# Ledger of designs, part 27: miniprotein binders against Manganese-dependent 2,3-dihydroxybiphenyl 1,2-dioxygenase (bphC)

Target 1, 315 residues: Manganese-dependent 2,3-dihydroxybiphenyl 1,2-dioxygenase (bphC), of Geobacillus genomosp. 3 (q8gr45)
Amino acid sequence: MTAEIAKFGHIALITPNLEKSVWFFRDIVGLEEVDRQGDTIFLRAWGDWEHHTLSLTPGNRARVDHIAWRTKRPEDVETFAEQLKAKGTEVQWIEPGEEKGQGKAIRFRLPNGYPFEIYYDVEKPKAPEGKKSRLKNNVYRPSYGIAPRRIDHVNVWTTNPSEIHQWLKDNMGFKMREYIRLNNGFVAGGWMSVTPLVHDIGVMVDPKGQPNRLHHFAYYLDNVTDILRAADILREHDITIEMGGPGRHGISQAFFLYVKDPGSGHRLELFSGGYLIFDPDWEPIEWQEHELQEGLIWYGPEMKPGGPMDDTTEC
Key: E = the ipSAE of ESMFold2; O = the ipSAE of OpenDDE; V2 = 0.75 times the mean of E and O plus 0.25 times the DockQ between their complexes.

## First folded at step 20 (miniprotein)

Design k2 (from h3 with L7M Q13R L61M; at its last look DockQ between E and O 0.82; V2 from the best seeds 0.00; counts 0 for: pTM O .790 < .8, SAP 70.902 > 70)
Fold by ESMFold2-Fast, scan of step 22:
Order: sequence, then structure tokens, then C-alpha cells
Structure k2 (fold): chain B 315 residues (1-315), chain A 105 residues (1-105)
Amino acid sequence: as target 1 above (315 residues)
Amino acid sequence: SPEIRQMLQRIERLLQRARERIERGDLDEAIEELLRALREILRALEEALERNPEDERIQSMLYRLLWAIALAKMLIRRGDYDEAIRFLMELLREILQALEEALES
């Protein structure tokens, strides 16, 4: 009876240098360019069951236009709209095709300003001419770039993480999977999902006290060796690998590599491994203050507070 | 506010002591002085929030500071004393500037 979110659908980004961002995400990262609408370019990873999972629009500065979530049922879009309006949230309706390849949607802002979108109807991908797989699927793996399989998650930084954790739980059915609790009881970060993934969204406190910031979004790679291959590709093109290389997270247990789009500064995480949650009685994992290093970086490069890893983009 | 002005003066004295410790190579004592300054700010924010529980600005500053202290303790546990001092000094300078700006408005 309750409306439900099925998955993280896509992220829409504004870039001050469209051609450089397209070069980075299409030619280096290896996302497939699938469509255009006006000045907007739509891309997806080879395994994504969506029209697109990333869109790039030119603008005066780097910013997130919206973060989009797909519902489990067509009628859930209207149900979410009604529930949000009843709680005082301003809801804007987006007509079918207003965002290319997508049906009707709603857009609204979370506490602290995050621009969210909820939709259901979406055109399904077709293999581009010359890229049709003999293995029966809608898309085949590209032979160029890093070529991640699918979009994975988004990570946002805010002033009061618990406010957003609670809002996501109350309004979109997200469940806490892992979190960081400091000695005085403050929850500095939480990783939540509505899917079997360890997290669809991470929400952390911003070290600069800023609300409404994007830290990163992630694409998934099939194995750890793909993370190493990604590092080689980035190095070949003189693109800086953040923190000097890949590592492993304690939270999620996944292997990571962070890189900024040279055209915008929007941060991408290349992500592999981690664990899956199929158990309905999953108990959230608590990381304590003295475990902070292990939770953030199990091993690999060292994070230096106040450095470039604190960089975020506007939402 | 007289209370804010007194706090700013105490923090500036602790920062000056930290600089003197750094010049002498007393890194452990420098860190102790910097942490004392942050704990004094933390206490003041907690008291302010008790008086105004719904003040989002005070709450945001409190949460930022709690996270910063946790990160500094992480650096200390790793033995990265130079990084801990750099981070704490930069943080305190930013907080002092924010408090001075608040005093002006």
C-alpha cells in the first residue's frame, strides 16, 4: 500500500565545460552517449537498465540539477507526490518527455536543499548499431575506456546528517545499513539503502559546515582488477587520481578510486566489491569514533582532513 | 556579547601558547593547547544550544566541531602530529574569524 523506491536511477549534472566533461565521462570513463536534448547530453553505463544514468548540461558553474529515484510501481509516483505535499513539501510535476526518455516525474527538495526526482516510466536501452551482443541482453560491454557496469550510489555532505537520514527513512523507505557514531552520541555519517546494495546513498557531515553539497557519485566495476585498469587509463591521460591511488573502505568493504571530472570538478567514485544485504532483519553496523580510520579507509591511501578530498560541488 | 568577546580572548591566548610550543618543538603540548581551545568552544556551543534547542546555525557549528575533533584524534592516533597541528590551527583560525564576524553583526 505504501509507495516504494526501487533504485537510484540517474544524476543530472551542470558543467561549466561541457566538451571536456563529455570527453571525460564518454571517452575516458567509457559511458555510452545515448541521446541529446537541446544542449544536454545523456549517458549510461553498459549494464544500466535505464534510458540514461547521467546527464550533462552546460552552465555557468558546476552544480547538481537533480538526483533521481525510480519507483517500484507506476502509481507510486503520484502517491509520493500526495504524501510529500501533505507534509508541506513543494512538488513540481515534470511532463512525459520533458526529460528525454522519461515519463512523468516529480521534483522536490529535501531538508537542506537536495534536488530529488521520482519517476517510474522510462525508455529501455537498445544496443547501438554495431554493439549488439549475441548474449541475450539489451546492452553489451563497450571495448573502450574504463567501462563500468552500472550506476551505484550517491554521497552527499550536509550540516545535520541525522535530519536527512530520518527524512529518507520516513518519506522514501531507506534503511540504515552502517553509520559512524562519535563519543558524544552524534551520528557523523550514515549509509542507507532500499535495495540489496550496502548503500544507495551516503549522508555525512560537511567539515566546512555547508548544507546541500555533493561529495561524489559512483559507478560499479565487476572486479578489483578493473579498479587497477581504471588507474592505468587515468594515468595515461594525465588525470589526477585522488589520494594517489585506490584503497579499500571499511564501511561497505568495497574497493575504491576517486577522480574529479576535469571539466566540472564533480567527483566520481569507481567502486567494486562490497557486500549485499538480502536479510530483512539486518542490524545496522556501528563504527565508533576510535574506529574512524578503519571505517573510512580499511587500507590504502591516507585521508588528510582539510585537503582536496573535502572538495564538494553545489546542489 | 561580553561572553563571546571573553571566549575570543581566551582562544587567542591558547593559539599563541600553541605557536610558542611549536617554536620550541613541543608538539604534544601544542596539540594539548589547541584541543583545549576547541573544547572551550564546544562547551560554549553546547550551552548556547541548551538555551536555544532549535537554533540550526548553532547546531551546525556544534556538529562541524564534533566531527573536526574526531578527525584530529584520528590523526593523533596515527602519529601524524604535524598534520594534526596543521589541521587544528587552520580550523581554529576559521572558527575565530566566524566568531569575530558574528560579533560584528
Scores: ipSAE 0.745, ipTM 0.898, lowest interface PAE 1.1, mean pLDDT 89
Fold by ESMFold2, look of step 20:
Structure k2 (fold): chain B 315 residues (1-315), chain A 105 residues (1-105)
Amino acid sequence: as target 1 above (315 residues)
Amino acid sequence: SPEIRQMLQRIERLLQRARERIERGDLDEAIEELLRALREILRALEEALERNPEDERIQSMLYRLLWAIALAKMLIRRGDYDEAIRFLMELLREILQALEEALES
């Protein structure tokens, strides 16, 4: 059958201050450091199933090396490579082990420059001595710190979201779940998934007109009150919470909190709740222009267009 | 081009009137001047895009403006007039600078 994407797997970030980024993600957020390869550090949430869901590599400026998607079947990687090449996309093969804990993969850029990776084979490492769970279906015990359970999704900005929405539908099988349509017909944003989540990826218009910026990637916490505890942890370490606090999105219905990694400026969303889509005939939700406030922020902090949230990292 | 220069001059006059309204506390009129300036830029970009439909720089500015106008209207609907003015003034300053730089190149 047709090659299929199974899930958002991991994000590989470049940081100009590796020590500070590692402090933030490992020591404050509580991600587990699972491995190192050269100067790259590999991390995961305690409940993630794959080898890593975040990697950090030093560089001169904050960038995204790749956003990685796991296929449903091992043979799908080659099938995606052939399909993308047939449509004129330049595809780079990544040899097994070139990225620690991962088999062969392909890397390519979307039309606007987003760096994507598609893979299948991934290590499922055993927990080390002090991190083994007594509960059989957890490999790792729950972590310290904020302690998110798993990686959840990525949100990216572009000049014309509809072009990317269509590309994702046609080439990777993403389904539109919710979107914003302005009065003149312009689609300002779309939340798309291949899983029961409302979004594995969100693609919105860039308020500064840039073609390929990362707005955020998200880790999931089991309970809404975990977001409130996370806010206290961040403030104990004098880390600024963007927009002044947590809130709830109308789109996805999830509770959220935004915080930048002080080492890189990459934005993390701590994310909890949200509804799940199991019905095959579920229809996308359209948000109209007059509903924009409720769609983006149902309640909580006020949006401040043109403010600090517009500052984000380039892919 | 001369037509772009004339449009920029009209926009600057609208911006100057908006500044005068802000100083007097006439926030509703200041917002209207700023929105008129944005609508003139929007019309100019739409006309330019019709002449060159695949120009990515024009497309980018157009989509940015459509989104920004929607966000400004959201602020106005919320009653945040001071925030709307701050946002619109900053936006216009950035767009005018970008247009002037593109004209000089």
Scores: ipSAE 0.783, ipTM 0.907, lowest interface PAE 0.9, mean pLDDT 91
Fold by OpenDDE base, look of step 20:
Structure k2 (fold): chain B 315 residues (1-315), chain A 105 residues (1-105)
Amino acid sequence: as target 1 above (315 residues)
Amino acid sequence: SPEIRQMLQRIERLLQRARERIERGDLDEAIEELLRALREILRALEEALERNPEDERIQSMLYRLLWAIALAKMLIRRGDYDEAIRFLMELLREILQALEEALES
């Protein structure tokens, strides 16, 4: 059988200020702390079922330790390992429990250096009794902070997005959903998925010419009004909202609010209002240069090239 | 490289002309000067890439510049000339710096 990715699973972040990052993600964003292993803290949104969707580990600098993808089948992990090795990719096996709450996994780097993890076996702990939702198809009560439902996607920047798009397609079965084509034919960015989401991953050109950068990862909120509430919460804690407020992308139709973790500088997108793709014959939507304004900002704050939004963290 | 030095000099002249135009309020003309500088750089990179198609550094720079031009044009289309000029000026300064470093190496 062909190995398949089921979903974006989790992101592991290194932060130079663990205390502040934990304060931000746990207390402000409202992610639930699930577990600890050494100095690593594992968190998830109230609607996340897996052991974690975010981990925070102290380090000397902000970087992504790995971006993790869950397979559709248990055997797919081994199949991916074999396929990657056959293509000359170095694959590291991660033993069960090496990452808390996770079974056997593999870690590897994409050609541009993106650290990926592929896993299947993962714990799905229940919420503590005092935080457990009364609704049986929820994990936690969404009771504090910004309280996003679930992790949604990751957006990474590189020198040559098209190479990564092709790699993701060929090696992990990602489908292009929307993309930006420049006048010369180069694809400046692509939104790709293995799920009905417009994107599980976005891969765009880094304006600074860096090969492997995290622009943001995103958590999903059910309603646009939740994003507005999030803005209030952030400002109450004197946290800067990037671009000065929320807006909507044309691409993906995302209603967005961007914020950096004050502890690490990693960017979080609070996401709502996108669309789902259920058509098996979905034709990728091309955005041309003359359409960039509406593609990037359908309405909301003005995009300022070369501004703080171009800041990324190591991936 | 004499070619790089000549390019630097041309870019510097274009930047100077752009500054003068900005001072006069001729923003459209300033943008044209800046875009001309970028086009010259792009041409040089394209030629270099033709000679070395697998040069990742050249590819990266080309991609970066093409994206920057696309963004600048976006700003221009929305009438944000001041921002476009600022963005292009900054980009060109960065390119000049990179080229100077390349000459020193």
Scores: ipSAE 0.727, ipTM 0.875, lowest interface PAE 0.7, mean pLDDT 93
ESMFold2 (binder alone), look of step 20: mean pLDDT 75; pTM 0.673
ESMFold2, look of step 21: ipSAE 0.740; ipTM 0.886
ESMFold2 (binder alone), look of step 21: mean pLDDT 76; pTM 0.687
OpenDDE base, look of step 21: ipSAE 0.696; ipTM 0.862

Design k3 (from h3 with Q6E Q13R A44R A98E; at its last look DockQ between E and O 0.95; V2 from the best seeds 0.00; counts 0 for: pTM O .797 < .8)
Fold by ESMFold2, look of step 20:
Structure k3 (fold): chain B 315 residues (1-315), chain A 105 residues (1-105)
Amino acid sequence: as target 1 above (315 residues)
Amino acid sequence: SPEIRELLQRIERLLQRARERIERGDLDEAIEELLRALREILRRLEEALERNPEDERIQSLLYRLLWAIALAKMLIRRGDYDEAIRFLMELLREILQELEEALES
């Protein structure tokens, strides 16, 4: 059988101000702190069906330690390791329990340096005693914070997106769903997935020519009005809402709000709505250069290129 | 490189003309000068890649410039000329600095 990626699993972030990052993700965003290992703190959204979907580790600067992808089958981890090694990719094995709540995994870098992890075995969280919902699946929605449902996607920037789009297609089975093609044929960005989402990963050109940057990762909110509630919560705590407010993308058709973690500068997208793709023969949507405004911002705040929205963190 | 030095001199003259237009409030003319400067840089990068397709530094500059020009045109279509000028001026300063550093190395 051909090895397959099932979903975006989690992102591991390094922060120069752990206390402030934990305050932001746990207390403001409302992610549940589920575990600790050494100096690393593990969190998840209330609806996530894995031990954690975010980890925070202290370090001297903001960085991405790894972006992790879960396989469909336990044997797929070894199959991916073999295939990657056969193509010359350096692969590091991670022993069971080396990352808390997770079985064996492999870590490697994409040709441009993105730090990826592939795994299968993961502990399933259980509701704390007295907090279990009658919905039975270990779900407990907090009564505080923004309280997103689940991790959704990651957006990364690179020198030439097409090279990474092709690599993801050839090596991890990602399918292109929407993309931007400029008048001269250059593909400036692509939104790809292995799930029904429009994107599990977006890969775009970096305006500063950097090869491997994190632009944002996203948590999903069940209702579009939750985006407005999130804006209120951020404003109450004097946390800057990037671009001044929420909007709607043409690409994905989802509603969004961007905010940086004040402890690290890593950008979080709060994401809701959008559409799903169930058809195996989906034809990718092409956005042309003259359609760029509508593709990025259907309505809402206007983007100012060259400003703070161009900020990224190191991979 | 002599070719890079000639390009830098030409772009500096175009940038000076654009700055003079901005001071007089001739925003349309300033944008035309800035876009002309970017098109000259773009042509030079494309020619260099025809001679050496695997030059990663030139590839990176080309892709950055293509994206930046598309974003500038988006701002212009939106009617946001002040923002387009700010974006183009900052872009040119960054690109000129990188080209100047390449000339010195």
Scores: ipSAE 0.769, ipTM 0.898, lowest interface PAE 1.0, mean pLDDT 91
Fold by OpenDDE base, look of step 20:
Structure k3 (fold): chain B 315 residues (1-315), chain A 105 residues (1-105)
Amino acid sequence: as target 1 above (315 residues)
Amino acid sequence: SPEIRELLQRIERLLQRARERIERGDLDEAIEELLRALREILRRLEEALERNPEDERIQSLLYRLLWAIALAKMLIRRGDYDEAIRFLMELLREILQELEEALES
């Protein structure tokens, strides 16, 4: 049986200021703290079912500890491990509970250095009694902060996106959904998924030539108006909104708001208003070089190359 | 490398011309000078890559430049000449710095 990835599961972040990062993600963004393990705090959105979708761990510098993907089947973890090993990838086994709320998993690095984790077994704790949704197909009652529904995607930058695109396709079954092709044929970025989302992962060229960087991870909000509310909340707390406000990408059709965690500098995208792909024969949408403006910004703030939006964190 | 040194000198001259054009308000011409500088760098990198296709450093720089040019052109197309100039000038300064450091090593 072919091993398959089901979804983007969670991201584990290292922060040089845990207190401030927790303040941001828990109190401002409105993620629910689920658990702690040592100094690591585990969080999730009110609509996330798994134990966590974000973890915060103190460290000397901001970096991504791992980007985690859940398989479709329990046996897929081992199958992936075998396949990766057969191709010469070093695979580390993570024992059940080594990461709180997670069963047996593997960690490995992509050729460019991205730290990935593949897992299946994960706890799905209920919300605490006082925070339970009355609606049984929700986990938490959304009650405070920006209150995104769920984790959505990750966007990473590298020196050669095409190599990573191919690697993701060949090794993890990701499908290209949208991509940017420059005049010389170079693919500057690709949005790939294993789900009906336009992207579970975006992989783009790093303008600074760094091989393994996190540009952002995203949480999804149900409505565009929720993004607008988020903007108000952020400004009320004197948090800078990148580019000065929300906008809409042509690529993925995302209504976006970007903000850096003040504690770590990791970038969060608050995401809404995309589209879903249900066609099994979806042909990837090519964005050409002359279409970049509309691809990057359909409407909203102007992209400023070389600006703060080019800032990334170690991945 | 004498070749790199010559390239640097050419780029510096182009940058100087671009600055002069900017000062005169000739933004279109300034952009053309900056793009010319980038194209010259790209040509040299492409030639170098042809000689050593597996040179990751050259590849990386090439890809960075290609992307930067694409972004600059995007800015130009939207009429954001000031930003395009700023972006290109900064990029060229960074490249020059990297090349100079490479020469010193």
Scores: ipSAE 0.696, ipTM 0.858, lowest interface PAE 0.8, mean pLDDT 92
ESMFold2 (binder alone), look of step 20: mean pLDDT 78; pTM 0.720

Design k4 (from h5 with Q43R I91L; at its last look DockQ between E and O 0.91; V2 from the best seeds 0.00; counts 0 for: SAP 71.085 > 70)
Fold by OpenDDE base, look of step 20:
Structure k4 (fold): chain B 315 residues (1-315), chain A 105 residues (1-105)
Amino acid sequence: as target 1 above (315 residues)
Amino acid sequence: SPEVRQMLQRIEQLLQRARERIERGDLDEAIEELLRALREILRALEEALERNPEDERVQSMLYRLLWAIALAKMLIRRGDYDEAIRFLMELLREILQALEEALES
């Protein structure tokens, strides 16, 4: 059986200011702290079922430790390991519990340096009694902070997106959903998924020519009004909203609000209002160069190339 | 290389012309000068890449510039000439710096 990725699982971040990052993600964003291992804190949204969707670890600089993908089947982890090794990729095995709440996994780097993890076995702890939702198909009650439902996607930047798109397709079964094609045929960005989401991963060209950068990761909120409420919460805590406010992308149809973790500089997208793809024969949507304005901003703040939105963190 | 030095000189001249046009309020012409500079750089990078397709540095710069041009054109199409000029000027300054560093190596 062909190994398959089921979903974007979690992102592990290194932060130079753990205390402030925890304050931001736990107290402001409203992610639930699930567990600790050493100095690492594990968090998840109120609607996340797995042990964690975010981890924060102290370090000297902000970087992504790994981006983790859950397989569809337990045996797929080994199959991926074998396939990657056969293609010359160095694969590190992670033993059960080495990352708290996770079973046996593999870590490896993509050709451009992206640190990926593939796993299947993961704990699904219940919320503490005092935070448990009365609705049995929820984990937590969404009771504080911005309170996003779940982790949604990751967006990474590189020098040659097409190479990564092809790699993701060939090695992990990602499908292109939407992409930007420039007049010369260069693909400047692609939104790819293994789920009905428009994207589990976005891979775009880095305007600074860096090979492996995190632009953002995203948590999903159910309603556009939740994003607006999030904006109020952020401003109440004197946190800067990037681009000055929320908007909507044409690509993915995302209603977005971007914010940097003040502790690390890692960018978080608060995401709502996209669409789902259920067609097995989905033809990727091409955005042409002359359509970039509407693709990037359907409405909302004006994008300013070369501005703070071009800031990324190491991965 | 002499070619890089000549390119630097051309870029500097184009930047100067662009500045003069900006001062005169000829924003369209300023943009054209800046885009011309970028096109010259792109051609040089393409030629370099043809000679060495595995040169990741050249490839990276090429893709970066292609994207930057696309973004600049986007700004131009929406009538944001001031922003386009600022963006292009900054890009060219960065390129000049990179080229100077390359000459020193």
Scores: ipSAE 0.737, ipTM 0.875, lowest interface PAE 0.8, mean pLDDT 93
Fold by ESMFold2, look of step 20:
Structure k4 (fold): chain B 315 residues (1-315), chain A 105 residues (1-105)
Amino acid sequence: as target 1 above (315 residues)
Amino acid sequence: SPEVRQMLQRIEQLLQRARERIERGDLDEAIEELLRALREILRALEEALERNPEDERVQSMLYRLLWAIALAKMLIRRGDYDEAIRFLMELLREILQALEEALES
């Protein structure tokens, strides 16, 4: 059987101001702090089904330690390791428990340097008595605060997106769902997934020509109006809402709000709505150059190229 | 090289003319000057890739500029001429600085 990726699992971030980042993600965003290991703090949204979907580790500057993808089957981890090694990719094994709450994994870098992890086994930590849901199929009751439901996707920047799109297709089975093609034929961005989402990962050209930057990672909110409440909470705490407000993407059709973690500068997207793809013969949607505004921002705040949204963190 | 130095001087002159047009409120002409400067850089990058197709630094700059031109045209289509000018001027200054640094190596 062909080894398969099941989902985006978690992102591990390094922050130069751990206390501020924990305040932001735990206390403002409302992620649940579930564990600690050494200096690393593990968090999850209340509806996530894994031990953690975010980890925060102190360091001297903001970086991405790894972006982790869960396999469909336990044996797929070994199969991915062998397939990647056969193609010349350097693979590091992570022993069970080396990352808290996780079984064995492999870590490797994509050709442009994105730090990926592939794993299967994760602990399902039990909710404390005060946080256990009466609704049986929720493990945790909904959190207070912004309280996103689950981790959703990651968007990364690179010099030539097509090379990474092809690599993801060939090596991890991602399917292109929507993409931007400029008049000269250059593919400036692609939204790819292995799930019914429009993207588990988006890969776009870096406006500064850098090879491996994180643009954002996203948590999902069940209702579009939760985006508006999130904006009120952020404003109450004097946290800048990037571009000045929420909007709606054409690509994915989701409602969004961008905010940087004040402790690190890593960008979080709060994300809601959008459509799902269940048909196996989906044909990718092409957005042409004259449709860039509509594709990126259907309505809401206007994108200002060369502004603060171009500043983000490195992988 | 001498060719790069001459290109830098011409781009600087185009930037100066663009500044003068902005001061007069001739925004469409300012944008045209800035896009002309960018297209000269693109042509030079394409010629460099013909000579050395595997130059990753040149490839990266080419893709960056293709995207930047598309974004500038998006701003123009939206009627946001002030932002288009600001974006193009900042981009060209960064490219000019990078080219000047390359001349010293």
Scores: ipSAE 0.741, ipTM 0.889, lowest interface PAE 1.1, mean pLDDT 91
ESMFold2 (binder alone), look of step 20: mean pLDDT 75; pTM 0.663

Design k5 (from h3 with Q6E Q13R L35M Q97R L103M; at its last look DockQ between E and O 0.90; V2 from the best seeds 0.00; counts 0 for: pTM O .769 < .8, SAP 70.112 > 70)
Fold by OpenDDE base, look of step 20:
Structure k5 (fold): chain B 315 residues (1-315), chain A 105 residues (1-105)
Amino acid sequence: as target 1 above (315 residues)
Amino acid sequence: SPEIRELLQRIERLLQRARERIERGDLDEAIEELMRALREILRALEEALERNPEDERIQSLLYRLLWAIALAKMLIRRGDYDEAIRFLMELLREILRALEEAMES
């Protein structure tokens, strides 16, 4: 059987200020702390079922330790390992429990340096009694902070997006959903998924020419009004909202609010209002150069090339 | 290379003209000068890439430049000339630095 990715699982972040990052993600964003291992803190949204969707580890600089993808089947981990090795990719095995709450996994780097992890076996702990939802198909009650439902996607920047798009397609079965095509035919960005989401991963050109950068990762909120409430919460804590406020992308139809973790500088997107793709014969939507304005900003704040939004973190 | 030096000199002249036009309030003309500079760079990079198709540095620079041009055009189309000019000026400075570094290597 062909190995398949089921979903974006989690992101592991390194932060130069763990205390501040934890304050931000746990206390402000409202992610639930699930566990600790050494100095690493594991968090998840109230609607996340897996052990964690975010980990924070102290380090000298902000960077992504790994971006993790869950397979559809247990045996797919080994199959991916074999396939990657056969293509000359170095694969590191991660033993069960090496990452807390996770079974046997593999870590590897994409050609551009993106650190990926592939896993299947993962714990699905219940919320503690005092935080457990009364609704049985929820994990936690959304009780504090911004309180996003779940992790949603990751957006990464590179020197040659098309190579990464092709790599993701060939090696991990990602499908292109939407993309930007420049006049010369180059694809400047692609939104790809293995799920009904428009994107589990976005891969775009880095304007600074860096090969492996994190632009943002995203958590999903059910309603646009939740994003607006998030804006209020952030401002109450004197946290800067990027671009000055929320807006909507044409691409992915995302209602967005961007904010940097003040502890690390990693960017978080608070996401709502996208669409789902259920058609098996979905044809990718092409955005052309003359459509970029509406593609990037359907309404909301103006996109300012060369501005703070071009800031990324290492991955 | 002499070719790169000549290119840099042309770009510098175009940048200077653009600055002068900005100072006069001739924003449309300033943009034209900047776009001309970008086209000169694009041509040079394309030619270089034709000679060395597998040169990742050239590919990267070309990709960045093409994306920047697309963004600049977007700004121009929405009437944000000041931002377009600023963005292009900064980009051109970065490219010039990159080219200078390449010459020194």
Scores: ipSAE 0.679, ipTM 0.847, lowest interface PAE 0.8, mean pLDDT 92
Fold by ESMFold2, look of step 20:
Structure k5 (fold): chain B 315 residues (1-315), chain A 105 residues (1-105)
Amino acid sequence: as target 1 above (315 residues)
Amino acid sequence: SPEIRELLQRIERLLQRARERIERGDLDEAIEELMRALREILRALEEALERNPEDERIQSLLYRLLWAIALAKMLIRRGDYDEAIRFLMELLREILRALEEAMES
């Protein structure tokens, strides 16, 4: 019937320092290295249900190769391809196995240049004997390190968020959950999802006017106190915690910690808590200009516009 | 354009007055001058878009400026006047550079 996106699947990152990025994501964050293909390394959180949710490829600068979305049905991949081509979007087919652990996919760019992928077939994780959980519905036993459970969401920056919000609604079925509307009517940011999460993707205005930057991607931790343990681990390894510590968002109500991968500068959000949306007739929550502080940081670190949080990577 | 040159001159004078107020510790007045400069730039960008609605460079500057003004007001509401001034001064320098580059193009 109607083609549908089921979830955020994975993000493929390019890093100028592969060894440092692998150290950070595998050894500090505690993602499981599951596979390699050429110079690309594939990783996943211990509780992810797909072959990988992160890939790292060496390159001359930090970039995003693609942000991947899984469909609800296998035939939806071809349906999305047809619909996108009918609207003038150039679509590249990716053959099964061209990305390790994944079947046929399409890649395309949004109007502002975001590199997206849509796929369905993916290998299920197979824990080796030494990593299998005795708890049957855990694939892997919990990892050492920070040990997030699963990939959660991606946040991207653009020149005009409303253009991208509309594109995502019209072409991929995303629903607006929360957004920021300034006094003059400009929509500065939107948090959208196809799942019960407040956002599978957040799209905000870029403070430097760039068309397609990645602000962060996020891994989810089961307990809010895991955020505090993560801070200790990062401090132990002399890795800077952005803004000086964890806090809580008003939007989503989740607890957070921001940290850049020292190998690439790509920003990771460690994310926990928050609320879920099960109501089919959800009315989007509007945050007004005078509510910005509470919407972005309910409590925790001071937000400093124009500071280091404005520095991020290109898509 | 003569109108853009005149705008740049007005903004530079507002910046000079803001710097003088900062040196004297008149933070409220400095912020007022900086916000006035931003509003003048905003009006100029809006007028430019009315003439050329598809100018993506001007659109980008406009949206960036709208967001920056909202962030500055957030800092003022929080009572962080030193940070507001630093943010506004840096923003204006960046915007002036972008406008000057548009004149060279």
Scores: ipSAE 0.775, ipTM 0.899, lowest interface PAE 1.1, mean pLDDT 91
ESMFold2 (binder alone), look of step 20: mean pLDDT 79; pTM 0.755

